VH-VL binders against Coenzyme F420 hydrogenase subunit gamma (frhG). Designs and how they scored, part 6

Target 1, 258 residues: Coenzyme F420 hydrogenase subunit gamma (frhG), of Methanosarcina barkeri (p80491)
Amino acid sequence: TNKIKIGHVHMSGCTGCLVSLADNNLGLIKILDDYADLVYCLTLADVRHIPEMDVALVEGSVCLQDHESVEDIKETRKKSKIVVALGSCACYGNITRFSRGGQHNQPQHESYLPIGDLIDVDVYIPGCPPSPELIRNVAVMAYLLLEGNEEQKELAGKYLKPLMDLAKRGTSGCFCDLMYDVINQGLCMGCGTCAASCPVHAITLEFGKPQGERDLCIKCGSCYGACPRSFFNLDVIPEFENINEIIANALKEGESDD

## First folded at step 1 (VH-VL)

Design s10 (framework fv_sutimlimab)
Fold by ESMFold2-Fast, scan of step 1:
Structure s10 (fold): chain C 258 residues (1-258), chain A 121 residues (1-121), chain B 109 residues (1-109)
Amino acid sequence: as target 1 above (258 residues)
Amino acid sequence: EVQLVESGGGLVKPGGSLRLSCAASGFTFSSYSMSWVRQAPGKGLEWVATISSSGSYIYYLDSVKGRFTISRDNSKNTLYLQMNSLRAEDTALYYCARGSLKWYPGYMDVWGQGTLVTVSS
Amino acid sequence: QIVLTQSPATLSLSPGERATMSCTASQSVSSRYLHWYQQKPGKAPKLWIYGASSLASGVPSRFSGSGSGTDYTLTISSLQPEDFATYYCQQYGSYPPFTFGQGTKLEIK
């Protein structure tokens, strides 16, 4: 039995993404025990040896002035088949990209960049933190992508495509992505969830549509991740309206006697 | 019975464009990923592009990204490769090949005869 | 990017002899993602071995494949005239590009 190797790589930033993954409870235990080996779950500052990984879940942003961190993220790219930018810090730099001066346990720093500015990233999962369900879904779909049968690989690819498209567009910003993918496509339903999720109050609703203050936006991706009509809520796509059941069935299949 | 037939190759000058086609028959075209693989004269095989069964997932060799566009028409059982801004190093015999998986190419179990593309002044 | 290196580049043998050729990956690849193709002069490649050791439909039993990690081998126990061709290994990973080795040309001595 060949289990995939999933690594959790922590750069600069909050630990909320790791907490979200842990909140999956029994689901996380099942993934770790039956489908994947968690091979790396330490901050890069603590360990200088990065293992081979099938899927690297990278959270936090990278300080340009810290040569070790820059080399560590480049090594992670080389040793991973799939690199996932987990949470807004890795996707867009989040609050850390506007930090000047040192982090509490790091040298003095001036520039914090999302990992996509330094390496090629395959999948973006924005949010601060992203939901435990989304993290689980991406991890399971990555498993199916690598180890599933023909139909499962097609499904996994289809599920991950929107997140891969965000990665290919780079770190341009969360509200601009929301405008491009949801608002300008006529998918916005005026619910106000994006405005409620914005940590810097850069979004207001005018005439049923969100209006962004570009100068206030810290590009954290929280509004995109919270939007019910964005690709991060893939149940708007008929094939994924029962995503929780699809995931559960994939996990149960591994428990069978064959 | 199961067959892939490429066409559209020819001689073109640097900076020019060509559109390759691959006509599929004898199988359910919409159920398979498709790839373009090229082979320069006297050289080995090089993967160029892949498109999933539905057309939703597309991947390119880095050196052709932005210049080549892979597409498919499942109603016509045809795969395409639009090649723009051609360079001398794009000179090759271009094969279309059927992937073993729907989303990802896996191994390529059916190959066409190839169509020659020559980029020369 | 995973680079596949095949050795030898050219193998000159006579019918009846044993042929062995190697494919080395720049980083570890699951054997299920390693495949071999046969190509004769003027013809399209044909899938020959998939998943490192499974013979494709119509491939004679004198062919075998083995290997794991970074080292893979294709062996022909007793060469027949129709076996003289170029053989390419290919890796199928979850992250493109999907790469081929440079090929091993099996030629008649």
Scores: ipSAE 0.000, ipTM 0.381, lowest interface PAE 20.6, mean pLDDT 73

Design s11 (framework fv_sutimlimab)
Fold by ESMFold2-Fast, scan of step 1:
Structure s11 (fold): chain C 258 residues (1-258), chain A 124 residues (1-124), chain B 109 residues (1-109)
Amino acid sequence: as target 1 above (258 residues)
Amino acid sequence: EVQLVESGGGLVKPGGSLRLSCAASGFTFSSYAMSWVRQAPGKGLEWVATISGSGGSTYYLDSVKGRFTISRDNSKNTLYLQMNSLRAEDTALYYCAKGRDYFWLSGTYAFDIWGQGTLVTVSS
Amino acid sequence: QIVLTQSPATLSLSPGERATMSCTASQSVSSSYLHWYQQKPGKAPKLWIYGASSRATGVPSRFSGSGSGTDYTLTISSLQPEDFATYYCQQYGSSPPLTFGQGTKLEIK
């Protein structure tokens, strides 16, 4: 019954692309309308006040030379109970972390960092882009973690734990994450998307499975974000077998019919 | 060519206080979490406290909570440990250690660079 | 609240022999959060293996780390005189605290 404040904070674009100020999250807004007050933060526009938030969904990497952007991300951490890094650029910096100034669309001496290099982050949602369903589920579970009853808080904690543990691995996205979370779990389909996404060609396929070269890996997270099988491990937890029904029941309680 | 140099250790009686310092050089100090790890004579390593790169978050071993305060001055590239109400069991060599990962405690929590340590002896 | 138990406490071997030491966690830990340190008498510890199996810069290829869940192992394939030291495992649990094992002393004999 209590509403929480959810903010969508836009930083710099990933892989040379600008983060849209009008990015599409209308479905999430409508779902949470009765349970959350949505606030948009425009960090790339003229100077804007950063409001207090219960949950901040932060997208994009931070330009270290832009003092206002650095202060905005620090203010976001200060004013938010839960900070979510949304997308591989926010989680790992992607290839923008290793780009130098003087390149096309990258001014001289600019450095772009994942947000976890500047502030503490509670939850990672990697992806290029992340699925709308995962974003919705994380936002709802964050709501239940803050405002749910004891049983709902326990359920939300179980759901968010893998993504919170991923945040604890830090801002270095490694091929080793695919080994631990996907390949060793038997989820790999051999599709080769990870190899195709690797900017340093550190991944090869042998007998249908990817093999990583640690000495070539720059830990940009591109392979993990591109993997279609990452996070499907949540489906094997019995408590989340019917996640859509669980969310509906948590948010809309009671029947008026006799 | 990264270096950490500890100072401030010494002999103190139970109930006394000491302030340890760690001077850092060769890296961007404010970008890394810093920790204190101690080792009692002839014993193993024990983590004591960690502070985030910004100084906004601090974490402590249960037995030192309320007695020890970790802090940092990023303008001086210096880490501190204020030790109050010292006990005999606090006797140890205190190491300053740099976190391998940037800023906060979201990394793998390995310590890639260590100082030489400063000895703290608490006895009557 | 995760306790790391190292065994044996002391390992007495001669140069050229294989050394194997273990680190057992009271609860499952991610291999990405398990690290090994080498410490010689009178010296600060050195990061030796991070993430259960990655050698730190300058660590010889004779050293290897392995393991998952609760059981981790550090192996030295052919001991050299400079390898005799105390080895500590370390884990990072759910937020701090982080903990160290009690150490395995590798000694000549």
Scores: ipSAE 0.000, ipTM 0.394, lowest interface PAE 16.8, mean pLDDT 74

Design s2 (framework fv_sutimlimab)
Fold by ESMFold2-Fast, scan of step 1:
Structure s2 (fold): chain C 258 residues (1-258), chain A 120 residues (1-120), chain B 109 residues (1-109)
Amino acid sequence: as target 1 above (258 residues)
Amino acid sequence: EVQLVESGGGLVKPGGSLRLSCAASGFTFSNYAMSWVRQAPGKGLEWVATISSGGSYTYYLDSVKGRFTISRDNSKNTLYLQMNSLRAEDTALYYCARHKYLWSGAFDIWGQGTLVTVSS
Amino acid sequence: QIVLTQSPATLSLSPGERATMSCTASSSVSSSYLHWYQQKPGKAPKLWIYGASNLASGVPSRFSGSGSGTDYTLTISSLQPEDFATYYCQQYYSYPPLTFGQGTKLEIK
């Protein structure tokens, strides 16, 4: 009967989010039915008060000029045990960091920040959008980290560590993260999606591998979030080879028959 | 002994309604997601609907959406499928099936099936 | 939706022979969500292989499954009389809808 409260928080005031999470949110609920209490999919403008949450999945960037949005993200941190930055906009600000002034009728001085510039973030799930499978796995592992037995807590900690370490690297996404997490691990398949996603054309394919030009990189994280292989590194760790079965077995606790 | 037993099938005219039941025994019914899968005479398997373990989330095949309603009563260990506005193409043997693992969606236990015939 | 195509539609073999049948997905599927069922005439299907390669309880070791991405296979190393049945593959990677292949009928030659 130990349900955890999971909230899906959409940042209000500014349209910093490039991620559509409707289908991902449904997938999360399917898996966590009876194991989690979905507090609500929150557009902060829809709720006067931020509810208590065990896990907050926060998407979108924060408009610094909207003081209410800044206070709402701070309140989310206070009310949540675990804060997950969901998607490249929440993790790194993505291109929203560079949308300040440029058209006739746009304000020159508006600023959009990743949530980690305003609050401490526990876990990063980069992507634009992140894979539904990764979102489900992280949510379940966060549940086990809070409510699991000693063995399950250790497993959850190991699974979440790479994403927690990514959060500790801060709000500047770099081509170097793609190099360290994907290319140097032999996961790169030469698809070129990272190069296509780069807003400043800092990535080229040379001999089937992406090469980053450091002087052109604005550290927006778009390449990392667009990489189809960046989310597979967790599944190739030997302890997580059968991650779907491990999670399913953990969630069937209390089952009497086989 | 782990068992699923369907009932409620029969002959019905187009536009009619039927309610199928699936009685579960030998396991903790409330811990499992459940599905209805149908098989037209001489044809293959077709998924119809799924319901989560607590009953909060339901999913349907597009062709039955708005006509069929899956539900469950965990206190009675029973799964239901309410079928409205039945069509000739809904004629099939209807199985209830238990999801082996939450993630994988494999069906490890199946009922014997109940025949639904829609004809005029 | 993901379409699963099984081939061949019918396999005619004798006891003692090796059987191999395939299941091809219209787009990539994680192997953890690809399953196989055995169905005999007039009976309900039985889970046979789950997660592409794991044998269900009671399934003989002569059966094996393999594959990744879009291509999966079920192999029977030495056919026994009780193995003649229709085999269905199924995916749960993309749902709704959850989809089945059209089946491969394994029949006695």
Scores: ipSAE 0.000, ipTM 0.399, lowest interface PAE 18.5, mean pLDDT 75

Design s3 (framework fv_sutimlimab)
Fold by ESMFold2-Fast, scan of step 1:
Structure s3 (fold): chain C 258 residues (1-258), chain A 122 residues (1-122), chain B 109 residues (1-109)
Amino acid sequence: as target 1 above (258 residues)
Amino acid sequence: EVQLVESGGGLVKPGGSLRLSCAASGFTFSSYWMSWVRQAPGKGLEWVATISGSGGRTYYLDSVKGRFTISRDNSKNTLYLQMNSLRAEDTALYYCARGLPYYFSKGYFDYWGQGTLVTVSS
Amino acid sequence: QIVLTQSPATLSLSPGERATMSCTASQSVSSSYLHWYQQKPGKAPKLWIYGASSLASGVPSRFSGSGSGTDYTLTISSLQPEDFATYYCQQYGSSPLYTFGQGTKLEIK
């Protein structure tokens, strides 16, 4: 049996959260509906039973004051073969003018931590939000890493390596990751998207290049995920120039010929 | 009502050590960045150290790096400042000040404690 | 490093007069990260104006703040006895992370 069991896990909210994670993820739910044998876990606080999963796509941060959410994320790690962290934190969208427009008064809210501070994460995808296409590609490649043939496992390993390396750096959302992976590689086109996405205004564009203030960086990964030239543009790698075709062919292998 | 109460100040000799505490109440302590700000007698305000809500990030004034350590115990709603290798120039009233969560704050301190006096002299 | 310089160091005025004090940054800073505190003798500082122009809760309307770039001003339109205090400007988001001016002491003649 080679059916894909992909769960979309939303961390439960705490009092004072300014962003509804459920409202932000409707597009992702539609994409997951296209996969065979989907297992959905919309909100951990609303679900008392966490299912077995091959790949868990976990969105949101963990509220330390909600002990149920802390235990639920640990249970998710135990029930999943591969854990993928999706996005940095949707709460920043409501605070920055670049994300939502306007700024709210300073309401009190509970402490939110990236899931990598509580459990081991296999693959890290920064962004607010990551593109639906990238989420699909990572989910399929993660499955092929587990269940594919030798050729598929090598391809999946090459595709996921950069994102797995991000996970090994810990919460690798600092401007320094953007500097090493994009700017120092000569891929930066000076568009300013990283500066516009930064919730703490730690990035300024000077002479067409972004400059970061390390002491201001909260390591949220928004700049990295928003960058059009980050490793998300994997179609410039020769083995992945036809990535959409590769994914489509992998998905067709799971379809009935009847 | 938000309250911050400092303690642990006193007279200490140069080269000595002292640990300051700040007991917080009236708010969700772990959600707030906290700072120590000092004021030498008759002088102005000087920021000393800041710690994130989780305790995972710390920032220091250059002149205290390696000598002072800011820490917190969220289970006890308490902020600490461990001061080692104290010098005469560290003599000041030390305030516990509440920041806001990093991304909500434009970097101001909305509540301050009463301060605890640290005197470094022979 | 960003340095904040306040002027005058001391301002001697009588109740009913207008007070104006300045805070000058050594390089351009965002007005969103420039704040003012009031401190009375023997008391802790109180947040007074945040983001250069927004009055903190409980601050009387006779106070106002303005400025952008390197030049910021705190004005009191008609001094009351309780307004005599030292005022500090503060900047956030540079190295060092927080910087205070040296203060302007507003004293009664």
Scores: ipSAE 0.000, ipTM 0.387, lowest interface PAE 20.1, mean pLDDT 73

Design s4 (framework fv_sutimlimab)
Fold by ESMFold2-Fast, scan of step 1:
Structure s4 (fold): chain C 258 residues (1-258), chain A 121 residues (1-121), chain B 109 residues (1-109)
Amino acid sequence: as target 1 above (258 residues)
Amino acid sequence: EVQLVESGGGLVKPGGSLRLSCAASGFTFSSYAMSWVRQAPGKGLEWVATISGSGGYTYYLDSVKGRFTISRDNSKNTLYLQMNSLRAEDTALYYCAKVGFRYWDSPFDYWGQGTLVTVSS
Amino acid sequence: QIVLTQSPATLSLSPGERATMSCTASQSVSSSYLHWYQQKPGKAPKLWIYGASSRATGVPSRFSGSGSGTDYTLTISSLQPEDFATYYCQQYYSSPPWTFGQGTKLEIK
């Protein structure tokens, strides 16, 4: 079993980091030990050596006025095989476009960009924060995409497709992505999680289905990240009906080949 | 087929030492965390220690910290528990257990048959 | 430390009856980290239910697990003779120590 290098890069300054996942998910220790070496850069306040990585998990938005942050994100792209935008700030720029706790769109004095405006991104994981289970699944599937056999690579590609498609659509996430990927595909359960996650209350439920108000949408992608059906697609892809068993079996099969 | 076979148990006086071994087969040993779980006669299960696949991480029950050392030899597919300063309360059947098939929730999916440790004068 | 309390300590029933036993955690745990084991006298435990509700390989469909937060339940819809054993719940929540309940002994009436 080949280990891959997974790095965490934090762009937006003094907020939290991936360390919290290690504290509350012992499965991450198995990944570190068996499949990956975790190399992380806790902050980019100074010019640092960015290591070579197979998978870079990039959190936070980029401040254009911080010239070092701009160079660091470009260096990360050059040294990484797969770049993952982790969280709505990295994907879409998030709530930073609003005043603290405000309901109205207020311009920021400094320019903060999602990382996809500066570099090519392979995978989007929206959410504020994204679930530990989703991050885990993406990390395992990225491993299988790089190091798995042909069957495992096909499986990983199918699983990651929705998140790769989000990255290809760019840095303007909206309720329309939820319409396209979930509601129009017949996957919507009417659970209302998208409405509950919306910071500007742009989503209401009518006849059991969410309806978005375009004029209120700040394009943060939080509704998409919160939707249990948008990322798992278990009803559409029969091979993923039991994703937990699929991952466990893939890991056991790879290890047995040793 | 996964097999775990414990050995090294026996009778020892308080303050004495024992080294338990667990011979593993049927899976890629170095890829899985391994644990020791004990059961006192007529009592329930109690987790004692866990070691990661590489041996880089170890965890212990508070009452055995500083006295017990979990280790592994991946070239021999063998798990060890070095027990020092043994107390009467350590008397139990000691099980070797494999940690998980799913990396996030890690149940003890396979168990050995256990080896008995008796601490008495 | 998370303490798991199982109830009842002993459950006396006849074949064909429904068995229900509970496991209560001293603080909320994610259901993904709660597991059940079956142990027969003189034998090692066997993984029975993992992640609160998923049956392990070979476990009959009459067994079901449910629950979330602090309250978890294991149910056997129609007892068979081979089901009489001691059942332990276990939490493997993010940090050790990983603890077991005291067990529910299911015995024939």
Scores: ipSAE 0.000, ipTM 0.392, lowest interface PAE 19.8, mean pLDDT 74

Design s5 (framework fv_sutimlimab)
Fold by ESMFold2-Fast, scan of step 1:
Structure s5 (fold): chain C 258 residues (1-258), chain A 122 residues (1-122), chain B 109 residues (1-109)
Amino acid sequence: as target 1 above (258 residues)
Amino acid sequence: EVQLVESGGGLVKPGGSLRLSCAASGFTFSDYAMSWVRQAPGKGLEWVATISGSGDSTYYLDSVKGRFTISRDNSKNTLYLQMNSLRAEDTALYYCAKEYDWLSGEYYFDYWGQGTLVTVSS
Amino acid sequence: QIVLTQSPATLSLSPGERATMSCTASQSVSSDYLHWYQQKPGKAPKLWIYGASSRATGVPSRFSGSGSGTDYTLTISSLQPEDFATYYCQQYDSSPPYTFGQGTKLEIK
């Protein structure tokens, strides 16, 4: 099978997205063995060469006052065919948007932005952290989009479209998007995770449904990223009825008899 | 001070196309979802389409899916409805309507435009 | 899809009389998501009652809304000439789309 070049680029914020990716266990090994080569993972501060990549998984937000980070994210866009914002910090800035000067060890007046404010982003994987299953599925579908046959490319395009549409919405994670994509679609489970995730307590549950307080909402996207139902309307598409089996079968490709 | 002014209606043959516009003023346009609601002559109100404040979430009445496209230009405070493959059953007065409080979860229309008439006839 | 049925279709009364009209949902809706609009001939609808019972700004106290679950009512205690209009109920509780009732036309006898 043809392999694609995948890079993992870490900016500012929690490393939970990297831990989530690692939690794929044997699934991650199969992706790396059969579908992709991991060509970049910045683990040492003195290693700063960003190579050509087919898919860049970018975790974290960008500090504007750190010129090296700004250069790195722009270089990543230039050298990558597909840029994926991995996690709510990369998609929406999340809690990092509030890391302004005056917070203990923080420099004065620092600005932290989601990566989409600096470069064009192709795919969003929201969450803090995103599920290992979602990360695995996106990686396999990105492979099929680039290297699959005509039918596989069409399936991958359909699967990734909701996450590509999220990227087109930009970097403001309005509670309104949760209302329209989940609650008004009848997908809301009444679990209250959105209210629990809100850093400014802008969400309350009344009669089993979440309601937002306009004056308190800071549009950070935490509620949307924490919602377990935000992309599950894919269940109604017949082509995705067997998506977990399709992914599982793909992960078995290239297995040796030895 | 809130005003919604529709335009673009007219007479069109079956299978034709029209683009409706709604010019909004008196509120922060990008903070509110907007809808198109139609009313056939002598009939009741029928919701047609809704678009989120950012413009990225859209919802449609089943009978217009694939034929109508709702969009907005937040820099111009303008809402649009592109109508293709028009049918006689689409004949109606089309209203532009503003949702009350995007964050409250209460989905009612606090302001309406005057409406623009679309007639689909041979 | 939730269907809203309004009754009666037409209500013919004289000024000073009491008007009562109903809106029945095909399945239970939260009262917070049940609203009423007033529409006069040749004019756009106006928000009249929201959340089943709250009067919109400028709506006279003779108007009252009530109800829960599947049954909702709009009552006008003593009709004035300006009250003769068509009234629509609307919901957006569990699933899109927004749905409207067929309307109750309040006309002078």
Scores: ipSAE 0.000, ipTM 0.423, lowest interface PAE 14.6, mean pLDDT 75

Design s6 (framework fv_sutimlimab)
Fold by ESMFold2-Fast, scan of step 1:
Structure s6 (fold): chain C 258 residues (1-258), chain A 121 residues (1-121), chain B 109 residues (1-109)
Amino acid sequence: as target 1 above (258 residues)
Amino acid sequence: EVQLVESGGGLVKPGGSLRLSCAASGFTFSRYAMSWVRQAPGKGLEWVATISSSGSYTYYLDSVKGRFTISRDNSKNTLYLQMNSLRAEDTALYYCARDLGIYYKPWFDPWGQGTLVTVSS
Amino acid sequence: QIVLTQSPATLSLSPGERATMSCTASQSVSSSYLHWYQQKPGKAPKLWIYGASSLASGVPSRFSGSGSGTDYTLTISSLQPEDFATYYCQQYGSSPPITFGQGTKLEIK
């Protein structure tokens, strides 16, 4: 039997895009309820030390002036086989300055970094927030990449490739990611969500297409995370048409030690 | 320190095939996009293809789509360009170049020394 | 696709003179996506100016770049013998295709 250890690590609260700890943890447990013996889910906000994990879902940016947070993220990398940056703040950092007024941010500190500036990250899931289904799919596929049979490892590798590629591009989440992943691929719907999400108004819609000015871009990744076509742009593979069934079958197979 | 070395060029007949290689050293190859740029003798530079850091995304010049395939082996720090159905117009010195892509630093640095491909009967 | 046109095709000057060459895009490009490369005969191109105005590592301060929209310029304030080369502009901003100008050959008069 394969007991998978999935941890949820919260660094600092993001400004602009916040992902609920409860939404991620409880959603994953509910989805994997019948396979609980394959899953050991941890919320590090509720524990004092960082345990060993097969898959770590890390949300939030890292405050450099908080030495505990810096050590926690480094220890998470050491104790995890796969590290997933969850949400645009973990992938690309946070936006520290908005117009005067209320914000959803945590108490201010001098410097906030995306986690990839401090550790190697295997998979990015941008979003504000990303869907619970996407989080579950990535966590299960990450598990299958580590512990699955040969066919499952190949399938998981195909599923994760776009998000692993995104992680390897680094921590500067700019409008250029929309150009590369969405606009250049012909996936842009002209909905304007990217322009609306940009805190520095670096994006305008002209003739149904977003236009970005790189010199105004603070590389926060908000536009990318807000785009409905960005982070779920997989090479369209027919094998993933019934993703829920694929996941359920893979997890049931993992329980059999015949 | 950062080096790119191309190989695999040569003389080939129209309709033939060649595979170019580019050996990278001195940097973490798996974290960079890579591109092929060609230059016909005595002419200017022409972009041919780009591949993302993981190899999941590829982009091509329209005139080579369906004939050329860019690929990479990150475990061997090597970039490839498989060229099929070669035409006289493909005759050029082929450079590989490190590319952080439109997603970070959208310019080419460094460039290899190039490998010559001659397509003639 | 964005077409880059460089002018003049050939620029014949003497050492000590000021050189100015232009790159015109068929449609507006962000200055962040416009770059210049220097190429000497028999050698690979070298990144020379990136983002329209930032000098690449090792490029002498006598070089400068400027421009926005469709019009970009590379200037050399006082030519040295080693500056005689072909200069190419490049745009990498409208996504693929990435395009280059046809080059400006700077030659000794």
Scores: ipSAE 0.000, ipTM 0.394, lowest interface PAE 19.2, mean pLDDT 75

